# VH-VL binders against Cytochrome c oxidase assembly factor 8 (COA8): the designs that were tried, part 18

Target 1, 167 residues: Cytochrome c oxidase assembly factor 8 (COA8), of Homo sapiens (Human) (q96il0)
Amino acid sequence: APERGAERRDTAPSGVSRFCPPRKSCHDWIGPPDKYSNLRPVHFYIPENESPLEQKLRKLRQETQEWNQQFWANQNLTFSKEKEEFIHSRLKTKGLGLRTESGQKATLNAEEMADFYKEFLSKNFQKHMYYNRDWYKRNFAITFFMGKVALERIWNKLKQKQKKRSN
Below, E stands for the ipSAE of ESMFold2; O stands for the ipSAE of OpenDDE; V2 stands for 0.75 times the mean of E and O plus 0.25 times the DockQ between their complexes.

## First folded at step 10 (VH-VL; framework fv_pabinafusp)

Design V2 (from U1 with heavy chain R31K, light chain Y31W; at its last look DockQ between E and O 0.61; V2 from the best seeds 0.00; counts 0 for: pae E 4.8 > 2)
Fold by ESMFold2, look of step 10:
Structure V2 (fold): chain C 167 residues (1-167), chain A 122 residues (1-122), chain B 112 residues (1-112)
Amino acid sequence: as target 1 above (167 residues)
Amino acid sequence: EVQLVQSGAEVKKPGESLKISCKGSGYSFTKYWLGWVRQMPGKGLEWMGYIYPGDSDTRYSEKFKVQVTISADKSISTAYLQWSSLKASDTAMYYCARLGDLFDAFWYMDVWGQGTLVTVSS
Amino acid sequence: DIVMTQTPLSLSVTPGQPASISCRSSQSLLWSDGDTYLHWYLQKPGQSPQLLIYEVSNKFSGVPDRFSGSGSGTDFTLKISRVEAEDVGVYYCMQGIQYPWTFGQGTKVEIK
């Protein structure tokens, strides 16, 4: 399952031009879906005065995106490979070729394919449990650090207001 | 076990270049920041800078940013501290240290290398 | 840069007696997130520094119970309830709130 909270779709154009307005007006960019994972990558903005806390948050988000992209890319390849192997095995059992007389790849009907989907989910149950555990761990950490960054920014603004009033 | 193993002691003359190394083992080298600390003879500890080996993102203490170069080769799990032209005042013990995991809220050094003594004299 | 000041610079202790090391920062180490970024390291003779206490009072793995840390704001203390011969070395406090990270000048603990 893709991380919806980390994706910025509507406000982040591509960074191809390498133009970036002042820090407060720059945002992360959302790219097109990756060929293998089908997930939209975020292209992270690096502010000029990035604090150490902001740096840690950015690295955690980048690392989480890479981890998620890799997981789904691997799952998509595994799914495709095992699906073809299942179809091949069932066609062979029925005495049928891998291709129809028209040259198209032979397929199984929906009832026959239901066995594959059930087997695939069952076989990969542990892997998806570990993925979900790690996903929640990462999401919690990202949310935690996003809160810390928000507090840091509020604190800095309050310091500016306090200094302005004291003049 | 997690280890940081540094290159051996160096004896150099002023003006020579030097590159010392810090090899990490027993952990995911690219997932932890790695820093460098200087200890001049008979003195305390000074923070020099750090690197994230996963993408080579590097940050220096202002005092050291023109004096040294910090780099890493993630393919061999090794970080480097480099001088283009040594000075006698560079004589010191140099430590590398791991700065903790991405999930920790704190910047602390939980694993240290054994140190590399650099002596620069005429 | 944040200046970290340790007191005393040298401490001579009879084995079994308590020891106390003070660390004072030039500005508060309480960050906007409510956490306090003060750490303690021990450098035993001829060895690399090792982490002792992180975030004021949390003992690192394998650190004996006789070590404790306390403090807030700008004033911090490391205590050794009963000093043993193996505790000899130089103790450093370190702040992690403002880059660059800075250390205190060190407190040498020796046995008399």
Scores: ipSAE 0.205, ipTM 0.674, lowest interface PAE 4.8, mean pLDDT 83
Fold by OpenDDE, look of step 10:
Structure V2 (fold): chain C 167 residues (1-167), chain A 122 residues (1-122), chain B 112 residues (1-112)
Amino acid sequence: as target 1 above (167 residues)
Amino acid sequence: EVQLVQSGAEVKKPGESLKISCKGSGYSFTKYWLGWVRQMPGKGLEWMGYIYPGDSDTRYSEKFKVQVTISADKSISTAYLQWSSLKASDTAMYYCARLGDLFDAFWYMDVWGQGTLVTVSS
Amino acid sequence: DIVMTQTPLSLSVTPGQPASISCRSSQSLLWSDGDTYLHWYLQKPGQSPQLLIYEVSNKFSGVPDRFSGSGSGTDFTLKISRVEAEDVGVYYCMQGIQYPWTFGQGTKVEIK
């Protein structure tokens, strides 16, 4: 029985953006768009006296960003691969070569490509529904923790003012 | 089942180095904070510090900041507590414990290791 | 650091009788969002600590109904309605509102 070669799912390399913000930065930085996901990564600032709650928020934001980067990198790779396969298959069926007489890459017309997009969206509909659900869940959690951190910062400022009045 | 399994009991001399381990299983190790708690013989519980295994971001109690190093290897779902030079006063039971996940607002320890007894004697 | 003070430090209870443990914090454990970061742990003899109650009054999974937590601000109470032999151990309160997290001294519960 021939060993079914485990299709190495070409997982997009986790391209850690080599963008390093300046060491003295006191704010979040936005990097250039990632090559695979086309999403701009955010480099999160780490405060010197980061609270456990602030740390949790930062970690949640970072993990959500990584999740988004991986999702879109893989989705874009899949889309590009399936698109190329579709084009090649259709050109072959038409008896056309992969290149025009002028040496340009042969393309399909807009109507033929519309069939590809419809099929691709239909095939990936459930995946996009799960993505959207999880995206909302994550962003709700982030917003919730942003609120908590804001309240913590207010409370800490009030305590510091009280301590200064008591001395 | 979610569990934390710690390394076995250690008997050491003062001045020796030690590294004990805590292996997580049954959950996503990189998505939960892991804490260390000391219990001296016949004494209460003392918080030492915690690590986020996803990126090894670590926080210490001021009492333990210079005394120990907390680390993690996410590839094998294992956290570590390390001493560069043991003292007799380091004789204690050491527990690892899982903290809340990224979505849980609360810092409680829901799963505990069985503990590692460290004995430092001349 | 927030100081957690438990009273009593030792309690001897007849089986079937109620028990009560107090925990006082040096600062309010009420956060601005209305959450209170007080937890209770039980360490049975020769065992690891286990979570009993989180956030003042929420029972952890598998905790018997005879356990209850109450309190607000700086004063908290753990109650056992009917003490059983399996309830023997050391109870710890813990605050999680300010780093570093701190425990009470522990309350040893024994059976008479």
Scores: ipSAE 0.470, ipTM 0.786, lowest interface PAE 1.2, mean pLDDT 89
ESMFold2 (binder alone), look of step 10: mean pLDDT 90; pTM 0.920

Design V3 (from U1 with light chain G96H; at its last look DockQ between E and O 0.69; V2 from the best seeds 0.00; counts 0 for: pae E 5.1 > 2)
Fold by ESMFold2, look of step 10:
Structure V3 (fold): chain C 167 residues (1-167), chain A 122 residues (1-122), chain B 112 residues (1-112)
Amino acid sequence: as target 1 above (167 residues)
Amino acid sequence: EVQLVQSGAEVKKPGESLKISCKGSGYSFTRYWLGWVRQMPGKGLEWMGYIYPGDSDTRYSEKFKVQVTISADKSISTAYLQWSSLKASDTAMYYCARLGDLFDAFWYMDVWGQGTLVTVSS
Amino acid sequence: DIVMTQTPLSLSVTPGQPASISCRSSQSLLYSDGDTYLHWYLQKPGQSPQLLIYEVSNKFSGVPDRFSGSGSGTDFTLKISRVEAEDVGVYYCMQHIQYPWTFGQGTKVEIK
């Protein structure tokens, strides 16, 4: 299932963000929803003593975020374009204009729009199935690396205690 | 086939700048870290540092951090090792090597370039 | 820095006879995830290094069965069950547990 962002970015046009994480922070930040994808970007903390394993996890999360945002931005644009084309095509087949007598856009009823949603899902079935598989692959990998990082941090804490005792 | 092809041998004088290249092919260049290894004449291998070409994030061995710059141009799948001011002690063979991708839990060098001999003498 | 010490530094072997190379680290190479990040590389004469064995005992693709690796903690061994002419070169162990990553000084294997 696709994520539905609730909020858009509140500032500057396309691709420009006014979200500014603090210069020094000890944790990741969640930014406002992207205008095109409706997804909230994560701004990742980079610790000064980042281990190689921590670096791999951070980059995997960063690249997964970009991949996900690009997919949904493209899907949202395609959805909007094809929705308008479908409505136009069905109105024309019914002998109706694109505008009502009041100048408002003519629309289709819920039953007719259900046809669009079914057609869109069928047309994009392969793309969405591959997206779901890749999404699960990426998230399972991220979870696996998160576990390894957690073990690394426990190990380092125990190693620090052992060194302190042996002094 | 996965390959790393390095630029040709260089003969330079102390104080000159130099930029050598390593071009990757047959794999997703931006998905793998790429490292540099030095081999002084008659000596063993010495780790210099690595880069993630996707965002040019680098990490250096402290010994090399101030003398050499590691960079990449992902549009042409090429990494670089650069000196602003060469010393006679920089005379060595320099190798690039591919490291594991994002999904690997380890860092080993599975594909190596052919090496670039750099000779620095008066 | 983790110091990697190889023994012997040079080894002359009659073809068909076994060879054994030792690598010792100044600290344990056992990582927090239960894996041991010790690798072996071979540099044949006039060639760049090539990966031979990764994570102590796993042979890299295309490596002949006569090569094997073993060890744990701080002590590791590379064995060649029957040395052939193509096996001449310098063998390096390398640790990848702690930055900076370090190599052993190398073991030159020659045919008598």
Scores: ipSAE 0.136, ipTM 0.664, lowest interface PAE 5.1, mean pLDDT 83
Fold by OpenDDE, look of step 10:
Structure V3 (fold): chain C 167 residues (1-167), chain A 122 residues (1-122), chain B 112 residues (1-112)
Amino acid sequence: as target 1 above (167 residues)
Amino acid sequence: EVQLVQSGAEVKKPGESLKISCKGSGYSFTRYWLGWVRQMPGKGLEWMGYIYPGDSDTRYSEKFKVQVTISADKSISTAYLQWSSLKASDTAMYYCARLGDLFDAFWYMDVWGQGTLVTVSS
Amino acid sequence: DIVMTQTPLSLSVTPGQPASISCRSSQSLLYSDGDTYLHWYLQKPGQSPQLLIYEVSNKFSGVPDRFSGSGSGTDFTLKISRVEAEDVGVYYCMQHIQYPWTFGQGTKVEIK
């Protein structure tokens, strides 16, 4: 029985763009768009005296970013692959070559591509529904922790002002 | 079932190095923090520190910061506590504990390992 | 460091009688979000610690109704309405409002 070659699922390399912000920055930095996901990575600032709540918020934001990067990198790869396969299949059915007489890559018309997009969206509908559900869950949690961290920062500023008045 | 399984008991001499392990199962290892707690013979509990296994971000008690190294390998759902040079005073039970779901506001230790007894004697 | 002081350090109770353990913190454990960062743990003889109560008064899953937590600011109490033989062990309060996180000395509960 021939060993069915394990199809190497071309997982997009987790090449998070090594955007290094300036060492003295006290702010979050936005990197260039990732070549696979087309999403701009955020480099999160780490406070010197980061509270457990601030740490948790930062980790949740980082994990959510990584989750988004991986989802869209894989989705874009799948889309590109399936699009190319669709174009090749349709051109072959029409008896057309992959290149025009001018040497350009042969393309399908807008109507034929509309069929591809409809089929692709239908096929991936459930995947997008799960993504949206998880996206809302994550962003709700992030927003909740942002509120808590904001209150913490206000409280800490008030305590520091009271200590300075008592000395 | 959610569980933490620690490495077995260790008997060492002063000056030796040691690395003990805590393996998580039944949950997403990168979603939770993992803490270490020391208990000296006949004494109370002492928080040593914790690690976020997702990126190995670690916090220590100042008392333990120079004495031990906390690390994790998320690929095998395992955290570690390491000494470069053991002392007789390091004789204790060491517990790992799960804490801090990424999606909740809680920092309680809900799941504990069975403990690792470390004995350091001449 | 926040010092957690438990009283008593040892308690001998007749089965069916109530028990009460006090935990006092050297600083307020009320946080800016309104939560109070105090937990109670039980370590039964020869076992690992287990969570009993989180954030002063919330019972952890599987904890019997005879356990209750109360308190505010710096003063906290764990109560057992009717002590059973399975309640024998060392009880610890813990704070996590600031580093380092600290435990109380522990209260040993024994049956008479």
Scores: ipSAE 0.819, ipTM 0.929, lowest interface PAE 0.6, mean pLDDT 92
ESMFold2 (binder alone), look of step 10: mean pLDDT 91; pTM 0.937

Design V4 (from U1 with heavy chain G100P; at its last look DockQ between E and O 0.70; V2 from the best seeds 0.00; counts 0 for: pae E 5.5 > 2)
Fold by OpenDDE, look of step 10:
Structure V4 (fold): chain C 167 residues (1-167), chain A 122 residues (1-122), chain B 112 residues (1-112)
Amino acid sequence: as target 1 above (167 residues)
Amino acid sequence: EVQLVQSGAEVKKPGESLKISCKGSGYSFTRYWLGWVRQMPGKGLEWMGYIYPGDSDTRYSEKFKVQVTISADKSISTAYLQWSSLKASDTAMYYCARLPDLFDAFWYMDVWGQGTLVTVSS
Amino acid sequence: DIVMTQTPLSLSVTPGQPASISCRSSQSLLYSDGDTYLHWYLQKPGQSPQLLIYEVSNKFSGVPDRFSGSGSGTDFTLKISRVEAEDVGVYYCMQGIQYPWTFGQGTKVEIK
C-alpha cells in the first residue's frame, strides 16, 4: 500500500513581526503590516503594576491578535495559491502560455476573474461565517474586560485621593 | 477528560537542585493559567505563583519569588516548578492547579494535580 | 497581605446535622467590577484540594446541593445543610482579589 505522503500543509510561518517598541514607551505600538496577513500587529504595553484584570485583558487582546494573524495569513496564502491555479488552468484551456509575447505574466480578463472570486467566496463561506462568529465573541469579551479595567482604574484613583486627604 | 498529572515524589538533600513537572491534558494548555500551591506537612495551603503558558508570563508571591522558578513548555503541555538550592524548609506537598480560561473573569483553581511530595533531609 | 481568618478551626458534627464555617477577611473582597473574589475549597483526607464554591455563592460543577456559600464584604459563611460522611476533610476559604492570594487556616470537619 503506497504510503500516502502527508501533504505538508504549508502553514504560514508564525512570523510575529519582531517589532520591538522603545523600552521607555508607556503606550501600545502599531507595527508595520505583516507580510502574510497584511495586518498591522500591536505591541501591547505592560504596566509595571499590572493588575490581574489588566493582565487578562492584555492576554485576551494578544491571543485575539495572534488568532487574526494566523487566520488571515492562511487565508491569503490559500487565496493566492488557488488564484494562481485558476489562472494557469484557464490559460491552458485557452491554449495560451503563462507569459505574453512581451514576457509579462499572462492575466485573465475581469469577467473570468469574477468567476474565480465567486467560486472562492462560495467555497469559503462557512469558514468566514465561523470566523465572524468567533471575532464577535472575542471582541465582546475584550470590550467586557475593558469595562472592568476602566472601573478598576477609577476605583484606584478614588482610593488614592482618599488616602491623600487622610494624611 | 481535563487533568493535571504531576511528577513523582522526590527525596533530596539540602543544597540540591530540583525541578518538578505538571502536565496538562484534555484542554487548551495555552489558554489557561497554571498555578502552584505549597502545603507544608500538617499545614494549610499557600499560593506560590502562576504562569500563563502561552507566553510564559509569570507572577509570584513575594515569599517565593527568590526561592523558586516557575516555567512552562507549551509544546508538551507541561509546567515546571524549580529550586536552585533546596532547604529542609522546602519539605512539602506541591500542587499544580488550573486557573480559568482566557475568556472567564474568575480567579479560582478548578482542576488540581495529584500533588508532588518533596522531602528535603540531611 | 490580606489575612483570611476561619472559625472554627475544627468542627465535629453528627451525620445529618448542619455545619457552618465562617471566613473573615482583613479587607473587603468586593472588587471594583462588582465581583467578590472569595472561593471555598475542600481537601478530603489524602486527596488534592477541590473547588467547592466560587465567588461567595456559586457551586462548582458536581458539588451537592447541601453546600451553600454566603456573605459580603469581609464576612463569609460556608454552610452544609446535612453533613454526610463524604464531607469529612479540611475546608479552606481563599481570596483572589489581591496578590498574593491567601487562604484561611483551614477548618477540619470530622464526623462524631
Scores: ipSAE 0.603, ipTM 0.829, lowest interface PAE 0.9, mean pLDDT 90
Fold by ESMFold2, look of step 10:
Structure V4 (fold): chain C 167 residues (1-167), chain A 122 residues (1-122), chain B 112 residues (1-112)
Amino acid sequence: as target 1 above (167 residues)
Amino acid sequence: EVQLVQSGAEVKKPGESLKISCKGSGYSFTRYWLGWVRQMPGKGLEWMGYIYPGDSDTRYSEKFKVQVTISADKSISTAYLQWSSLKASDTAMYYCARLPDLFDAFWYMDVWGQGTLVTVSS
Amino acid sequence: DIVMTQTPLSLSVTPGQPASISCRSSQSLLYSDGDTYLHWYLQKPGQSPQLLIYEVSNKFSGVPDRFSGSGSGTDFTLKISRVEAEDVGVYYCMQGIQYPWTFGQGTKVEIK
């Protein structure tokens, strides 16, 4: 599950990570959490002799990562903005300021905030339903091609062993 | 509607440079491979190479990799095929073609451009 | 490179009669994933190629039912159950299993 966003911004930037994997890595690498989406990006290995199946799988994984990063960065931003708007609206209705006597941001209690959480979930119901559908679709496709690539690699290994024996 | 529109016919002399274009519309240009196919006069089809415009990942047939450059400008949804020094043997019809969605079948060309006739003569 | 050989190179057919085009590859087109990457294209006179059949026997969207594909391994066939005037042109088979992808030399279909 993605973590809640900690910062506010006008738009969600791409999920580019500052992490730089080893230059000659032969495997995929998982980087640190992205500041905006809170998701860990995968840094994909590109083999020199990448097959058509391997290339398609890698592109599918890369595109799915970008899609997921963008969705959660946007949702974190929206959640944060609407949460603060809800708090400010309720404080204004109660005749209270945006700051407490101690200078801290005024907040609402858990029961008051429950109304926000219910409203947010209801308001975004269709968006999250379509996200879940697309998430399953993408992951099923990725799993399917992972299976095809695994079979390809086994078959290529068998062919290489046969050639060495005949030479 | 998915469409590939190519630049118009070209008449050139040997040694000249040339850059022909293929503009994609009606689909997410950066998320589909786009390839180039040559058809010499009276001959069959030859696969030249392809590009993934999203990251400019390009692959060439060995026959063509020193003869041409495949590129794309994703900001205008356009791919290019270019020669630095044309030869008479480059006289041919050149097609661009799109490969299918990442979720569907592999490596066949489902949408083709109308073709660009390149004539190189001294 | 995988060589694709088509027979016949030219075919003259009476309208409404069946036609059959053979394509043979120099290597098996059965890929390690269990699928066979053999495709058929039609290039009508003065037009770009268009996809007819993908992966041996699957008709592409909008392709008439009179077209069918079959075969396995190295031997493949495209059949037209009832040839129409609009079916004239050059038919190409293509392998997509090994780069560089290669086409057959083409089969010209014309009406008698």
Scores: ipSAE 0.105, ipTM 0.650, lowest interface PAE 5.5, mean pLDDT 83
ESMFold2 (binder alone), look of step 10: mean pLDDT 91; pTM 0.923

Design V5 (from U1 with heavy chain M109F V111L; at its last look DockQ between E and O 0.59; V2 from the best seeds 0.00; counts 0 for: pae E 5.0 > 2)
Fold by OpenDDE, look of step 10:
Structure V5 (fold): chain C 167 residues (1-167), chain A 122 residues (1-122), chain B 112 residues (1-112)
Amino acid sequence: as target 1 above (167 residues)
Amino acid sequence: EVQLVQSGAEVKKPGESLKISCKGSGYSFTRYWLGWVRQMPGKGLEWMGYIYPGDSDTRYSEKFKVQVTISADKSISTAYLQWSSLKASDTAMYYCARLGDLFDAFWYFDLWGQGTLVTVSS
Amino acid sequence: DIVMTQTPLSLSVTPGQPASISCRSSQSLLYSDGDTYLHWYLQKPGQSPQLLIYEVSNKFSGVPDRFSGSGSGTDFTLKISRVEAEDVGVYYCMQGIQYPWTFGQGTKVEIK
């Protein structure tokens, strides 16, 4: 029985953009769009005296970013592959070559491509529903922790003011 | 089953290096922090530090910052505690413990390893 | 560092009687988010520590109803309504509000 070659799932390389912000930056930095996801990565600032709550917020934001990058990188790869296969199949059915007489890549008309988009959206509908649900869950958690961190920062400022009045 | 499994007991001499391990299973290893707690013979519990395995971000107690190195390999769901040079005073039980869900506000140790006994004697 | 002081350090209890352990912190454990980061652990003889109570009064999964936690600010109490033989061990309070995280000295509970 021939060993079914394990289809190497072409997982998009986790190419976290090596964008390094300047070492002296006290702010979050936005990198260029990732080649695969087309999402701009955020490099999060790490305070010198980062609280446990601030750390948790940062980690949650980072993990959510990575999750988004991976999802869209894989989705874009799948889309590109399926689109190319669709175009190739339709051109072959029409008896057309992959290239025009001018040497340009042969394309389908807007109506034929509309069929592809409809089919692709239908096929991936459940995946998008799960993505949206998880996206809302993550953003709700991030917002919750942002609120907690804001309260912590206010409290710390008040304590510092009290200590300065007592000295 | 959700568990932490630590490496076996170690008997070493002063000046030797040591690396002990803690392997997580049954849960998302990168979603939780992993802490180390020391217990000297007949004494209480001492927090040493913790690591976030997702990016290996590490926090130490000042008492242990120079004495030990905490690391993790997320590919095999394993955290490590390492000494470059052991002392007789490092004789203790060492526990790894799971800390804090990424999505939860809790900072407590909800899961503990079985402990690793380290004995340092001349 | 926040100092955690447990009292008593040793308690001998008759089975079926109540037990109470106090834990005091050198600073308030109330955080800005309204949560109080005090936890209780039990270490049974020859075993690893286990979580008993988190955030002052919340029982961890599988913890019997005879255990209860209370307190606020700097003063906390663990109560056992009816001590059983399986409750023998060392109880530790822990603060998680400030680094370094610190434990109490432990309270050894024994049966008479």
Scores: ipSAE 0.636, ipTM 0.842, lowest interface PAE 0.9, mean pLDDT 91
Fold by ESMFold2, look of step 10:
Structure V5 (fold): chain C 167 residues (1-167), chain A 122 residues (1-122), chain B 112 residues (1-112)
Amino acid sequence: as target 1 above (167 residues)
Amino acid sequence: EVQLVQSGAEVKKPGESLKISCKGSGYSFTRYWLGWVRQMPGKGLEWMGYIYPGDSDTRYSEKFKVQVTISADKSISTAYLQWSSLKASDTAMYYCARLGDLFDAFWYFDLWGQGTLVTVSS
Amino acid sequence: DIVMTQTPLSLSVTPGQPASISCRSSQSLLYSDGDTYLHWYLQKPGQSPQLLIYEVSNKFSGVPDRFSGSGSGTDFTLKISRVEAEDVGVYYCMQGIQYPWTFGQGTKVEIK
């Protein structure tokens, strides 16, 4: 399962999308990577005669995208913020400034940074395991409903549009 | 405890407005569709419509489409059924009922509110 | 609209005896995904409806084993192997494949 809690984001408002899809489209389409989560949002097509099954699939995909965007935006923010706080705290303990003599950001050696990475992974381990479990559950469900929708569409074609379209 | 709790019985006159409520608790309110079902006195069940509280997307039975408004306030886990102008023929028991969640393959009502009796004088 | 027709509309049963309720739809409830979206509800006197059977034959949680559902296509049956006093009420079948979702007229089950 994808883990995005390491080094992707420093600060983000969660769930923000910066693009506006075409008002009328017959297909789902994929936008550019979101600035904060690094995930590509999908803009979902809504058919004129959406069946109950099609609606359920679309809602599941929309909800999963929002859940995924929110999780990774928050994790990227948390990782970046806690990393900087760790560095600042260790520099203060050593009596050092936040900037070097040349004006560049002061940093910690690899051994010191390893302490941060171990602490962060340990602190967030259970959260990421729950995310992975839910990610698999959601994606299995989406795949299942995609199969059901595909069968529905094939059967409707074979029945020569005998299914009523009221909308 | 997973439950739907509806507002109390109402006695109204023809032409008056009315808004009845259905509060869900003990489950993720925004991830389940919620429907409304009418039962006229001594009669069977009629599906009126449903809402997805996560985004307030609604669908109505054609019979009820212009007669009622279905809405929800997801911040308080509450759905509503509203009439702008009641008729004597609106006298009935009204149930809210939960449909399947995002992961179910089915549209069936697995949890029902206790019902709200609406009486419109005729 | 899919018309759901139940027979009988009323049934009086001696305690401990079986009961059978039929539900017929005006068109097949077998959906393109291979599932059949027929459901059964019980409304006990003075109570809200409750789900008994979903998708023809699956008992909902807490439903006694004496209830069973069967059927296919347009013809469905709910059976109670030994009717008890708590089984009194009105039984409804419902289709969930096409808007508007529709219920049968109901079958009132009483104990003699």
Scores: ipSAE 0.209, ipTM 0.668, lowest interface PAE 5.0, mean pLDDT 83
ESMFold2 (binder alone), look of step 10: mean pLDDT 91; pTM 0.931

